# Designs tried in a protein design chat: VH-VL binders against Nucleoside-triphosphatase THEP1. Part 20

Target 1, 177 residues: Nucleoside-triphosphatase THEP1, of Natranaerobius thermophilus (b2a6v4)
Amino acid sequence: MTESNILLTGKPGIGKTTVIKRTVELLSCSSTGFYTREIKRGDPRVGFEIISLQTGERLPLAHTDFTTAEDRVGKYGVKAENLLGFLKEINEAMTSNKPQCLVIDEIGKMEFFTPGFHETVDKAFQSSYPLLATIMKKSHKFCDYLKNRGDTDVIEVTENNRDDLPEKLAKRIEEQL
Short names: E, the ipSAE of ESMFold2; O, the ipSAE of OpenDDE; V2, 0.75 times the mean of E and O plus 0.25 times the DockQ between their complexes.

## First folded at step 11 (VH-VL; framework fv_cixutumumab)

Design j5 (at its last look DockQ between E and O 0.48; V2 from the best seeds 0.00; counts 0 for: pae O 2.6 > 2)
Fold by ESMFold2, look of step 11:
Structure j5 (fold): chain C 177 residues (1-177), chain A 121 residues (1-121), chain B 108 residues (1-108)
Amino acid sequence: as target 1 above (177 residues)
Amino acid sequence: EVQLVQSGAEVKKPGSSVKVSCKASGGTFSNYAISWVRQAPGQGLEWMGGIIPIFGTANYAQKFQGRVTITADKSTSTAYMELSSLRSEDTAVYYCARVKYSWEMWYMDVWGKGTTVTVSS
Amino acid sequence: SSELTQDPAVSVALGQTVRITCQGDSLRNYYATWYQQKPGQAPILVIYGKNNRPSGIPDRFSGSSSGNTASLTITGAQAEDEADYYCNSRDSSGNHVVFGGGTKLTVL
């Protein structure tokens, strides 16, 4: 397919991660990568964690309690080192030659602090593997480049389409494999 | 305050190899990358490659692929660059630099003082 | 072939504004980083990303980019600004690091 890279965008809380997880459930191939979840104490969001789609391993990526972290996004300290193992999984998958879908949730400010993230994303977009990712809305040269690639389809997740997207995306991904 | 201390100057014969060390002090060595940049006399800066110690793998400029080896030893907070099959054109100052990442771009914020390598008959 | 092109030399009168440019196709997709180097010394970082200035770099240094061009601007140039300036970014593939050829700034 000419649009092997799928980028999901949309308002916070609209269900982008749910779309990713449901799409992965419908795939017959394996999926390698990670998704993010908010860490909340009741109503207030206090951080974000990353979760491996293949293994279920979980690590905090950003948290308000990381008050001495050198890297920060707003009130959140970022433990960029916690993403490194997940990037290693993705890079190893790209050398395995096994059919699979790569998953990156999210291509965003917090993740960019991690050494090798920029390179891993760039290689994933250039690879022969299907890629399903979410991306931040902020203007950023590299992110704008990704969104404008001819092999990339940017889809805004809305209340109107979020329930229908998983089946459509899974079909597209299966066709590429 | 992070400092990078490089090994001393070397004089080498063509066809031999050189291994330059770069020891980091301050900060957490495994949480950033190390780049190697060389500069021939009167010439500009040339990126050779770099390593992210936690990955354990290096990335090399195409020009040096096959004759440069970059490694890191976390226990000693030391990175190494080894260049083989030396030629006179490899006479240069070899810098190591710490690479940090912002959400916009990476950058080399701390540089070693350089290691002069002279390749002569 | 050079992927980042800089003019080899630029002059500015003391107290005037100068712009040092860096051109390359990769700069459409990646920001540039700027280094200053004086004779016999290691380079130092002066600007990274869109326009981020590390601690200790004077406010007269700023960065910008548009299209395939990145610029380092020095407003009110001082004698101590006389140095070589290198731009640095990713190559066109995004996989490797590349430097421009450098620009020698002379302050008159």
Scores: ipSAE 0.605, ipTM 0.851, lowest interface PAE 1.8, mean pLDDT 89
Fold by OpenDDE, look of step 11:
Structure j5 (fold): chain C 177 residues (1-177), chain A 121 residues (1-121), chain B 108 residues (1-108)
Amino acid sequence: as target 1 above (177 residues)
Amino acid sequence: EVQLVQSGAEVKKPGSSVKVSCKASGGTFSNYAISWVRQAPGQGLEWMGGIIPIFGTANYAQKFQGRVTITADKSTSTAYMELSSLRSEDTAVYYCARVKYSWEMWYMDVWGKGTTVTVSS
Amino acid sequence: SSELTQDPAVSVALGQTVRITCQGDSLRNYYATWYQQKPGQAPILVIYGKNNRPSGIPDRFSGSSSGNTASLTITGAQAEDEADYYCNSRDSSGNHVVFGGGTKLTVL
């Protein structure tokens, strides 16, 4: 019995999100969830936005311009409320009885500010749906908990494997449908 | 500055119900959870339950399961705690608090001033 | 559900350091939160997470954890620090929240 949950980890910029996007494109089923994209102002990264795989909706999650934000990660202010709608999408999908792949990019510090995030993640891991997610590399109690689950495969994305991972992951996910 | 304004003191008979309100002002409501904590005279803090308004589902301490109902109205930024089948032991100060939490931590950073509920025959 | 235990009372001399400890199985997985409560007042958050202080809380307050224990340390206790202190965390299931019994701190 293969692991039903797949966690991608790796250094920043290694291409974890790209692997997820390409994997999703290869799937025959629908994908529900979100992925994260950097916001750039010219060359420098100034924030992060989250994009719905289902609707294409884009919202900023963190930004240097959010100077009055109470929640912060480094130089970025976090708008935790912007993630709520995306979590609702995932929760609704899990009750739809529709074959699908759940996608969460990323399980990280910025997302932790949103109430219900960790509950949604836990439900996703416990669900019968295949889950493809990225997770922060640094140690964190919740992240470590997820990484150590017996039903979870943790894959380190590297320059050597990132090009071949989408097809491999797609195949594994398809077998779970 | 975020503040939680609670309803006034209540005096109830045993067997009756009480409903306490908690209105958030000066900030966001839907982004956070609301928790209810009570404290009997001379006793410690006791968690009763909480709710994430955006999801609408509450969780309760086992001790109060079936006897307490926590709800939230996002349109008015108000949370409610209803306790039924009141007993003398339910005499306490009832607090609402704003909760900011993750998987590994739970902290209530804004508290109401408390609502005194007295249950006496 | 899991429980948190703490000493009912401790004392500290003015200007000295005191540590209030909380113990429970849930603390192996979850951080403890610490609240200060003075008579007739609502509790006030003083420490949360690994070692985070809310705005307005003096830096003499700090938090630590080890194994199934968490501690609140006051380095250089002041007279105004005399109060009840409660630890708090998620229970072992993660679905509920529990408080310690509280510790009454007396500043001598």
Scores: ipSAE 0.052, ipTM 0.699, lowest interface PAE 2.6, mean pLDDT 92
ESMFold2 (binder alone), look of step 11: mean pLDDT 89; pTM 0.926

Design j6 (at its last look DockQ between E and O 0.88; V2 from the best seeds 0.00; counts 0 for: pae E 2.2 > 2)
Fold by ESMFold2, look of step 11:
Structure j6 (fold): chain C 177 residues (1-177), chain A 121 residues (1-121), chain B 108 residues (1-108)
Amino acid sequence: as target 1 above (177 residues)
Amino acid sequence: EVQLVQSGAEVKKPGSSVKVSCKASGGTFSNYAISWVRQAPGQGLEWMGWIIPIFGTANYAQKFQGRVTITADKSTSTAYMELSSLRSEDTAVYYCARVKYSWEGWYMDVWGKGTTVTVSS
Amino acid sequence: SSELTQDPAVSVALGQTVRITCQGDSLENYYATWYQQKPGQAPILVIYGKNNRPSGIPDRFSGSSSGNTASLTITGAQAEDEADYYCNSRDSSGNHVVFGGGTKLTVL
C-alpha cells in the first residue's frame, strides 16, 4: 500500500514495452501516459516514436533524419517538443481525481531533453496514483534516486519473467485503486 | 543562436508594481522554459520562477508566491515577469534566462543582460 | 534558509589548481550546474551535468560530485578566471531552482 510506483528495468529489446502494453490491456481503470516504439526503415532502426495510451496519437521523438536538431543521442536527432503534449496529458490526469494508472515508457536519455519531463516524472512518483514506468539501466543521479525511493518497486524484466509480469502487475495496480 | 533582449531600467516607488519583458529570438520559443533570476546589489543570484510557454503554466519560488506573476506571449516570443507590492529590498538586477535540457538535467545557457529595477523615494 | 552552501571566498595562485565546493542534500539526487559571473555582467554557464563543458569554456574547468557535495575545479588558474562562481541545482522537492550563495575566486 506504500509502494504505488512500479519501475521496470532490463536490457534493450528484452520486452519492457510489451510488458507495459499487456499490463495496460488487463487493467479495468484508465491509463494515461505513453509508450515508445522503434521506427525501422527496412532492417536498421532509424528512430523512436511515442504513442499516447489515451488517444493513440503517435509522434516521432528521435530520428536519424532530424539532422538539424540541436538535441542528439548518438546518431538520432531529438525533437523534444513532440513529447510536450504527452506530458500535458499526464499532468492533467494527476489533477483529475479519477482512478487511473500513469504510464511512462521510457525514463531515458531522449525524454530528458523535453522541458518539464523531469518535473512531470517527479510529480508522478510522488503522487498517490499507481505508476508503471520503464527506466534506462545507465547510472544517472535522478534515475538512481527514483530506483531507490521507498515507495518504488524496481523489477528487472528478463526472459524468465516477462510473460508472467503483465497479469501480476495488473493485479497489483488494481489492488492500489 | 538564441538571444534574449530585456526591457529597460525602471525606477519605482514602494507599493507599486513592475513588469519586465524578455523577448527571445532564435529557436522555438514555446519549446523551452524561461527562468527569472534576480540579484540585489552586492548579493548572490536568487531564482524567482519560470514558465514553459507551451504548457502555459508557471512555477514560482515560495518567497515570491503571491507577489510574482510570470507569463508568456507565444505570438511575440516574449516572457514577462511582474512583481507587485514593491519594497526597497526588491531593488535588483532582474535577469531572464533560457533553460536548456539534457539527460543530465537542465541549465540556463542563454541569459539576458538584465533589467535594473530601483525601488526608492 | 539556503539549501546550497558555498564558501564565500577562495584564493589560488596563478597556474595552480583550485576547487570550489557546493554542498546540499539535494545534490545526492540532482547534478549541480556552475555559473561564472564577472563584475557588471550576466552570469555565463561553465559546467553542467556530470562534467559537461559548453563550447568556449576552457578545458581547465571541470566538475565533479560525491554524496551531497559538488565541486568546480580549475586547473592551471588564469587571471581571467577571477570571478564569482555560483552553483545551481534543484531543491529537495526537485521542482524548484536554488543557487548557492556564490564564491568569489581571487587569483593571486
Scores: ipSAE 0.518, ipTM 0.814, lowest interface PAE 2.2, mean pLDDT 89
Fold by OpenDDE, look of step 11:
Structure j6 (fold): chain C 177 residues (1-177), chain A 121 residues (1-121), chain B 108 residues (1-108)
Amino acid sequence: as target 1 above (177 residues)
Amino acid sequence: EVQLVQSGAEVKKPGSSVKVSCKASGGTFSNYAISWVRQAPGQGLEWMGWIIPIFGTANYAQKFQGRVTITADKSTSTAYMELSSLRSEDTAVYYCARVKYSWEGWYMDVWGKGTTVTVSS
Amino acid sequence: SSELTQDPAVSVALGQTVRITCQGDSLENYYATWYQQKPGQAPILVIYGKNNRPSGIPDRFSGSSSGNTASLTITGAQAEDEADYYCNSRDSSGNHVVFGGGTKLTVL
């Protein structure tokens, strides 16, 4: 029995999101979930936006301009409510009974401010659908739990493997459909 | 400052139902859940369930499954807990609490003052 | 659902240090939250996550965790610290919330 859940970890900027995007493009089935992209104002990074794989909708999750936000990660204010729609998409997909790959990029500090994120992640891991997600490398009880699951494969993305990973991951995911 | 204001004390007969309200002020429902916790006289805290108002889903403790209903009205920032088929053992103080989510975990940082529900013949 | 266990009662001398421990399988996967409750009052959050104190909670309160245990430590106990303390976490399924049985702290 192959692991149905794949977690990508690695240094910031190593290309984890790129690996996910390329993997999704190789799949014959639909992908449900979201990925994260940096928001830049000129050169400096000023925030992060989340993009739906189903609809292409994009919303800011964190931004330096969110100065009144109660939830903060470093210099960024977090709009946790903006993730709710994306979580609904994932939850609905898990009840659709259609072949698909679930994608969560990323399981990180900013996302955990959203009510239901924890539950959604947990359900995704417990589901029969293949899951492709990124996760922070730092120790965290719940994250460590996910990484140590018997049905989960944790892969460190590096410069040496990132170019070959999409094809390998796509093949593994296809075998689970 | 966020505050949770609960409805007043209730006296109920066995077999009846009670519905307790919890109104939030000074904040929004968008970034937290509402938890319901009860405490019988001289006993510990007992979790009943919680709801994520903006998401619209509720989870219940197994003990109360099928007998408790937790709802939320986002327009009025009010959460409700309805407990049916009341018995004497349901006599307790019922609390609502705000549940915050973060990378550091979840926590109930704001509590209502509690609603006393007495079930007696 | 999984359970959380804690000693029903502990005592500490004024100015001394006391540690209240909570144990449960779910604590391996989830952080514990600690609440203080005095007679006739609603619970008050004192510690959450790894070691986070909300505003208004004295710095003599601290939290720690190891394996399937979580602990609340009061360094330099004061008379006003006499209360019931409850640990709280998600159960093993992650779908429910559980409380410990509570620990009554007496300050001597």
Scores: ipSAE 0.616, ipTM 0.864, lowest interface PAE 0.9, mean pLDDT 93
ESMFold2 (binder alone), look of step 11: mean pLDDT 89; pTM 0.930

## First folded at step 12 (VH-VL; framework fv_cixutumumab)

Design n1 (at its last look DockQ between E and O 0.88; V2 from the best seeds 0.73)
Fold by ESMFold2, look of step 12:
Structure n1 (fold): chain C 177 residues (1-177), chain A 121 residues (1-121), chain B 108 residues (1-108)
Amino acid sequence: as target 1 above (177 residues)
Amino acid sequence: EVQLVQSGAEVKKPGSSVKVSCKASGGTFSNYAISWVRQAPGQGLEWMGGIIPIFDTANYAQKFQGRVTITADKSTSTAYMELSSLRSEDTAVYYCARVKYSWEGWYMDVWGKGTTVTVSS
Amino acid sequence: SSELTQDPAVSVALGQTVRITCQGDSLRNYYATWYQQKPGQAPILVIYGKNNRPSGIPDRFSGSSSGNTASLTITGAQAEDEADYYCNSRDSSGNHVVFGGGTKLTVL
């Protein structure tokens, strides 16, 4: 009856990435995957970067300065190739047999431009490893399928629960390992 | 613009193998996936498998598992499909296609012109 | 079984509207993609995702999807639209690609 896949949803800016980062900091096991953070120039957000949980390597995923990028979400050009190495890390981890938590922040529009992202996400959800991910709220056939899986717990992050979630999630993940 | 140039037509005997090449021109080969699709005479399209060159990882349709090998050579921007233990039913046109990904799905936006493989006597 | 199902043939009068249908369980989880193929030619992409039309495809082509069914609609069909049309999507595992059997469109 174990729900090994945890999907965090919620309004933009509610703190989903903060919940991810705090949960991972509380885990004693290895964590493999990535999270995103904003790139700001003064006040306005101008992009997003991805950061490896294992190595700390960071690369820009999307930016307003990527004016020639073919792949775009709103004002942001997307450098989908920058996510490829992070996906390779996740795929390799799934064959390693070490206790670990897989982390994907975010299953969203920008990430879907990357070849192999869809397949990596599918494999991660089908694997026996605990998975902690964030997912866009927008209706989408594949995202709705993920949210409706029987082995998946969808948790909406709110102002009322976001401070308590990291400890609860970390305990739950470690009990599965 | 990306173009896919395939190797020429081949005539093969049953039990032999064929290796079809697909060379990409324009754009960076490692930044997209390549899919292989065949079409027997008078029949529909049939997906055989594909590869994402930067992962160097191929996947195959269940029907072809064990008989097909798909590879890529990044230095020459060329993908290959090798089909072994050929049978007369393998007579077909073999296409390669570039696969692109999008939020709303994925699609084969550039196709090669096809390579005719005939398996007989 | 578990493949995408298309009617093998449909016809439309010049200037009229036609809908080509594709049905399969995996279409609940994945969008369909549509390809046009004329005799002796490689297929070309006409519709992908929910209803995306690539550059160079006339706006008379549109797509829709509901439940396990996807449709390609051609409004104001022209003689040049006479072709075979294939729907394409992922299988239930998400790892493999499947094509429908194809629909031959005849423009009368």
Scores: ipSAE 0.542, ipTM 0.827, lowest interface PAE 2.0, mean pLDDT 89
Fold by OpenDDE, look of step 12:
Order: structure tokens, then C-alpha cells, then sequence
Structure n1 (fold): chain C 177 residues (1-177), chain A 121 residues (1-121), chain B 108 residues (1-108)
């Protein structure tokens, strides 16, 4: 049985996002979704921004400067509303009947503050489209549920496999199209 | 302080439609979802559907599919629930509630006071 | 769709501990939210997530989960805790919201 959903997990900084980006570049079809990039001010990480694979739009999702934000993850204030547009793109894409790969980077703590994130993730997993997503390693009821789905392959990204994964993942995804 | 103000009580005849409004004040309308929940006399809470204003699409309980329409006007921070083909069993208090999301799921932390809808001949 | 089930009624003596349990397959995947409702009033959020209390909710209220169950525990029940309690979650698909049937708590 070939899993239709691929979840990448791994320790922070291992290069999960890089694997996602490189995989997307190898695909013949379009990719819909977003990836996350660290925001640095000099050396320290001060936040995270999300980037649309469709439009290239970039918005900050979490930042140390978001001091008035109600939602917080550690030292970061979360601006959950900034993810709404990206989720809308994914939801619209799922009804378009266009061959594509759905991408969600990351299924993480910060993203869950956004209305519709849980629903969007569920729909993506249930859709006929190939899904490539990253997910945090930390145990969580919903995340564990996703990882244990029968139609989902969970891959741990490591220093040993991260360079070869994009080619392998791209091939698998292409076979699902 | 976020508050949800609902429209007044309604008395309707069977077969008619009712539209209940829920206006949000004191907060950012786009950062949460609105759910509609009803409660018939002496019965439990029943989820009808919900909307995320920015999506402009609603999801509904299967029981009400085709009979309920939930909309939101972002410019006025108002959500609406319209129920058609009313029957006596639709007599209930209808609540709107704000749904917030978190790492550990979602919760309805602000509720309207409810709108009583009575369906009678 | 899936459902959440609760005992329709439970009793607790004043100052004692009571646990209200909610059961459903979807609870394996999603956290439950708990609401308190008194006659003639809108529901009030009391517990969400693993064990989160909103402001204004006494610390005698706590939440827990195990397998396909979620529980609301009142440690040291007070007279004012007499009310209906509803659990809430998503259904198994995650596409719909569901409520338990409610539990009427009587404080003796």
C-alpha cells in the first residue's frame, strides 16, 4: 500500500523545510501551500515567517516583537491572522480539481492558533491530492493521530538522509499524480 | 472585552424562515470563528454549523445541510444564521459563540445571550 | 459522523469529588472542551485542552483524558456547581463539531 500523505519530522534545524523546498522544485505539477522560514536579527532567531508557494507572499507568523499578541509560544507572539490567507489558498485548491501537491510546513504549535488550521489539515489528509508536510516531534493528541494514520508515511529527517530525500519524495509524489 | 449581541426573539409559522444575527464587538472579528448552537426546551446543546469569516464559507452539521445558511459580514463584524422550512421541532434558543483556536484545540469562550425562536401554527 | 456520550445525571456530596466522563472515538484524536450551563443562562467555558481553565473558573475544576475518554473533575464540589455539563469536540472526520448529551450534576 502506497501512502498518499508524507509527514517529515525531525529535530529543529535538521533541514525539514529545505527538504520540502527542494522536493517542490523537482515536481512537474504545481504545489499549493506554505513553508516556514526563520527570521533572524543578526544571530538570534527572533521569529518565523510563512511563505506561499503559489504567490510568494511572505508574512510573519510569530515574532518577539509581537508583544501585545494574545497567543504566545515561548518568547514569540503569534499573529495567527496572518496564516488565514494561506489556509484559504489551500482550501480553494482542494476544490479546484487541478493536479497539484499540497504542502504544509509546519504542522506545529504556532499554526494551531489560526482558525481553520485543524480543519484544513484534516481535509488535506483526506483529500485525493498528495500531501507533503512537516510535523513537530513532540507528542500531541492531534499530531499523533496524524502520524498514525494508515495512509500516512512518517519520515524522520536526519543528517544521513536529508540530501537524498528530495529526489525520493518527488518520485513518490509524481507517481500519485 | 469581546461581546456577542444577538437579535431579538422570533415567532414564526411552520414553513417559514428565520434569520438570526450575531454582532461581535470589542475584538478582532477575523481572528476567530463563529459557531451556531441551539438548544430545544429541556434538551442538550446541538451544534448547527460554523463560519470562519475570512474563508467566506461555512460548514454545517449533516442534520441541517440544505436547510441552514451561515454567513458573515466582515465589514460589520456580524454573523448570520438562516434556517428555512421551519417546523415545530426548531423551537429553541439559538446561540452564537466565538471559537478560539490553540495548540490544544478549540474552545467557545464567548457566547451570545441566545435568541429564542418559536415555531407555532 | 461520531458522537460523544455522557451519563445523563450524577450526584456529589458537598465538598466531595466528582468526575464527569465523556466518551467517543473522536476523543482519540481531539481534545474535549467542557461547558457549564445553569438554567436560563448561556453555557460557560470551564475547561479546554489538556487541563486549561479560563479566567474566572475556580481551580477545583480540572480536565483529563485517556484513550477515547475525557473527564471533567470537580474537587471539592460547591453548591454553585450544580448545573448541566457538556463535553464538546470534533467528530471523527474533524469536519463537524459535536456535543455530548450533557450531564446534570446535583450537589447534595
Amino acid sequence: as target 1 above (177 residues)
Amino acid sequence: EVQLVQSGAEVKKPGSSVKVSCKASGGTFSNYAISWVRQAPGQGLEWMGGIIPIFDTANYAQKFQGRVTITADKSTSTAYMELSSLRSEDTAVYYCARVKYSWEGWYMDVWGKGTTVTVSS
Amino acid sequence: SSELTQDPAVSVALGQTVRITCQGDSLRNYYATWYQQKPGQAPILVIYGKNNRPSGIPDRFSGSSSGNTASLTITGAQAEDEADYYCNSRDSSGNHVVFGGGTKLTVL
Scores: ipSAE 0.827, ipTM 0.924, lowest interface PAE 0.6, mean pLDDT 94
ESMFold2 (binder alone), look of step 12: mean pLDDT 89; pTM 0.928

Design n2 (at its last look DockQ between E and O 0.88; V2 from the best seeds 0.00; counts 0 for: pae E 2.2 > 2)
Fold by ESMFold2, look of step 12:
Structure n2 (fold): chain C 177 residues (1-177), chain A 121 residues (1-121), chain B 108 residues (1-108)
Amino acid sequence: as target 1 above (177 residues)
Amino acid sequence: EVQLVQSGAEVKKPGSSVKVSCKASGGTFSNYAISWVRQAPGQGLEWMGGIIPIFGEANYAQKFQGRVTITADKSTSTAYMELSSLRSEDTAVYYCARVKYSWEGWYMDVWGKGTTVTVSS
Amino acid sequence: SSELTQDPAVSVALGQTVRITCQGDSLRNYYATWYQQKPGQAPILVIYGKNNRPSGIPDRFSGSSSGNTASLTITGAQAEDEADYYCNSRDSSGNHVVFGGGTKLTVL
């Protein structure tokens, strides 16, 4: 298939990470990569954490309590080094020849602070492995390049399609393997 | 304030090797990449390769594949560039630079003062 | 693989505006970064991303890009701006770093 890369877009809170997680749960193959979830204290969101699909390791990526962090997105300080080990997992997977789906949630502002993130994403998009990723809607030269690649299917997640996507995506991914 | 301190000038014979060090004096060494850039007399800047210390794996310009080895030692916050099989055209100033990333791009924001390597017989 | 092309030299009268250009296929996909270098010194960063200026770089320096071309503009050029200017980006694969050949700016 000429479209081995699947990029999910959509408004914040529409359920992109839920689509990722449900799709991965339906796959019979291994999944390597990470997803992002909110950290809440009561009602307000106070940060974001990253979770490895392979190991279950969790680390905070961004938090309002990171007041001394030099890298920031709005009120959130970013600990960019916390993503490095997860990028290493993805890079190692791409050399393993093991059938698997690569997962990157999210290609977004906070992740761009991490050394090697651009390179890892570029390599993943160029690889023959199925890739399932989320990407921010904001205009950005690299993100626009990814969305415009001929081997990439950009799917906007909406309330109308989000419940149907996981089964459809899992089927497509397994047909590539 | 981050500073990059490079080892001193060297004079080498053709066919030998040189190893240049680059020590960071501030910040967490694993939070950024280190690049090596050289400049021959009267010439422009030429990227040789770089390393992200926590990955430990270097990336090299095609021109230097097989002749250059870039390593990093996190315990001493020092990066190294070793160039083998030296030729007269390798006479240059060799810079190390810290590479940072942001949403808007990537850049070499701190440079060492350079290490002059002269290759002659 | 791609390369970045710059004019080797450009002149500007003191107080006038000058544009230094950089062309390459990879600039469609990646931002250019601009460095200034004076004789006997290491390069310094002047512009990265769309138009980000690090602290200490005068407001007269700005960057722009369109298609496969990036530009560094100096408005109201000063004698201290006389230097070599290099553009820098990724190659078409995104895996390697490339520099343009440099542009020598002479302030008249």
Scores: ipSAE 0.532, ipTM 0.830, lowest interface PAE 2.2, mean pLDDT 89
Fold by OpenDDE, look of step 12:
Structure n2 (fold): chain C 177 residues (1-177), chain A 121 residues (1-121), chain B 108 residues (1-108)
Amino acid sequence: as target 1 above (177 residues)
Amino acid sequence: EVQLVQSGAEVKKPGSSVKVSCKASGGTFSNYAISWVRQAPGQGLEWMGGIIPIFGEANYAQKFQGRVTITADKSTSTAYMELSSLRSEDTAVYYCARVKYSWEGWYMDVWGKGTTVTVSS
Amino acid sequence: SSELTQDPAVSVALGQTVRITCQGDSLRNYYATWYQQKPGQAPILVIYGKNNRPSGIPDRFSGSSSGNTASLTITGAQAEDEADYYCNSRDSSGNHVVFGGGTKLTVL
């Protein structure tokens, strides 16, 4: 299809981020945004960090060690301010008028603590740039709104399709450029 | 505990400008936005605009676009709202409020006490 | 942009239940926030999100949503609950904030 926005959903650990990373590597244009990576201390997951596709900067977004954090998701304290710089990159990119793919991994609970996050997401969906994002599978008013947009394709990542998705997505995105 | 302290009452003539300040104290100035809301006598709440101080981005209601300017100084944890070309209809109490963000939406949990602006000839 | 609408006035008998409803297209996409305001005072946050109460707000206050509506319910209204109540949300674009017209609640 010709939807300009692509949302990847799926169960935790299915490999959504991997699909995004591989897709980005296949694109001829630049990608602006961020992806999320788990932080592990030995075996257990202890947090999440966000990585800029532009600069490679890495910052922790949530961690069990953030014990004084006001915002919390389960056992993790959230340092929402660490996402602000990444949102700024996306917003600046949207006004740059250069061919690019916007990437947001992920649209989730932790990210929504950051001022301007949902506004940035809205703007990205409304922009003329191709958007590749991951989104939580659980029902949520705003997330459901995004999933049900007429200009958005929602793809469930599974063990059966995750390996060939990057090439398919890259091709679709390239056609939009 | 975060508190928002606003500047004092203002009396202005039509055509002039007013600048109201909102200083945050008792907590961090990051991780939230500042919203400006006014209320004319006997009327409801009206959103004027907002700013994310740490980010520096401001947005405005269409009604006030071009006439209102919202700024923030992170070094002093102070937000400002300047309204120009004042008219009698701008007579109101102007509130600043802290906007918190979460997975289940956003909310204004801390409010200033309001600044009364009177516009009269 | 879009708007939020709510009844200008409602009444409830002491100890009874009252529901204040807010309606708007944007409520399909965004949660509503509810504020209480008494004369001469700044608004006070009472409900946000699905059904979140800030600390200090009595549990008789609750929130709900359905379709393009959001509701504030007071179960067992008290005399001190007499006030103006405003719903608040983003507009349809998500770029602006909007308030309902407010509902004056009288406790009889």
Scores: ipSAE 0.814, ipTM 0.919, lowest interface PAE 0.6, mean pLDDT 94
ESMFold2 (binder alone), look of step 12: mean pLDDT 89; pTM 0.924

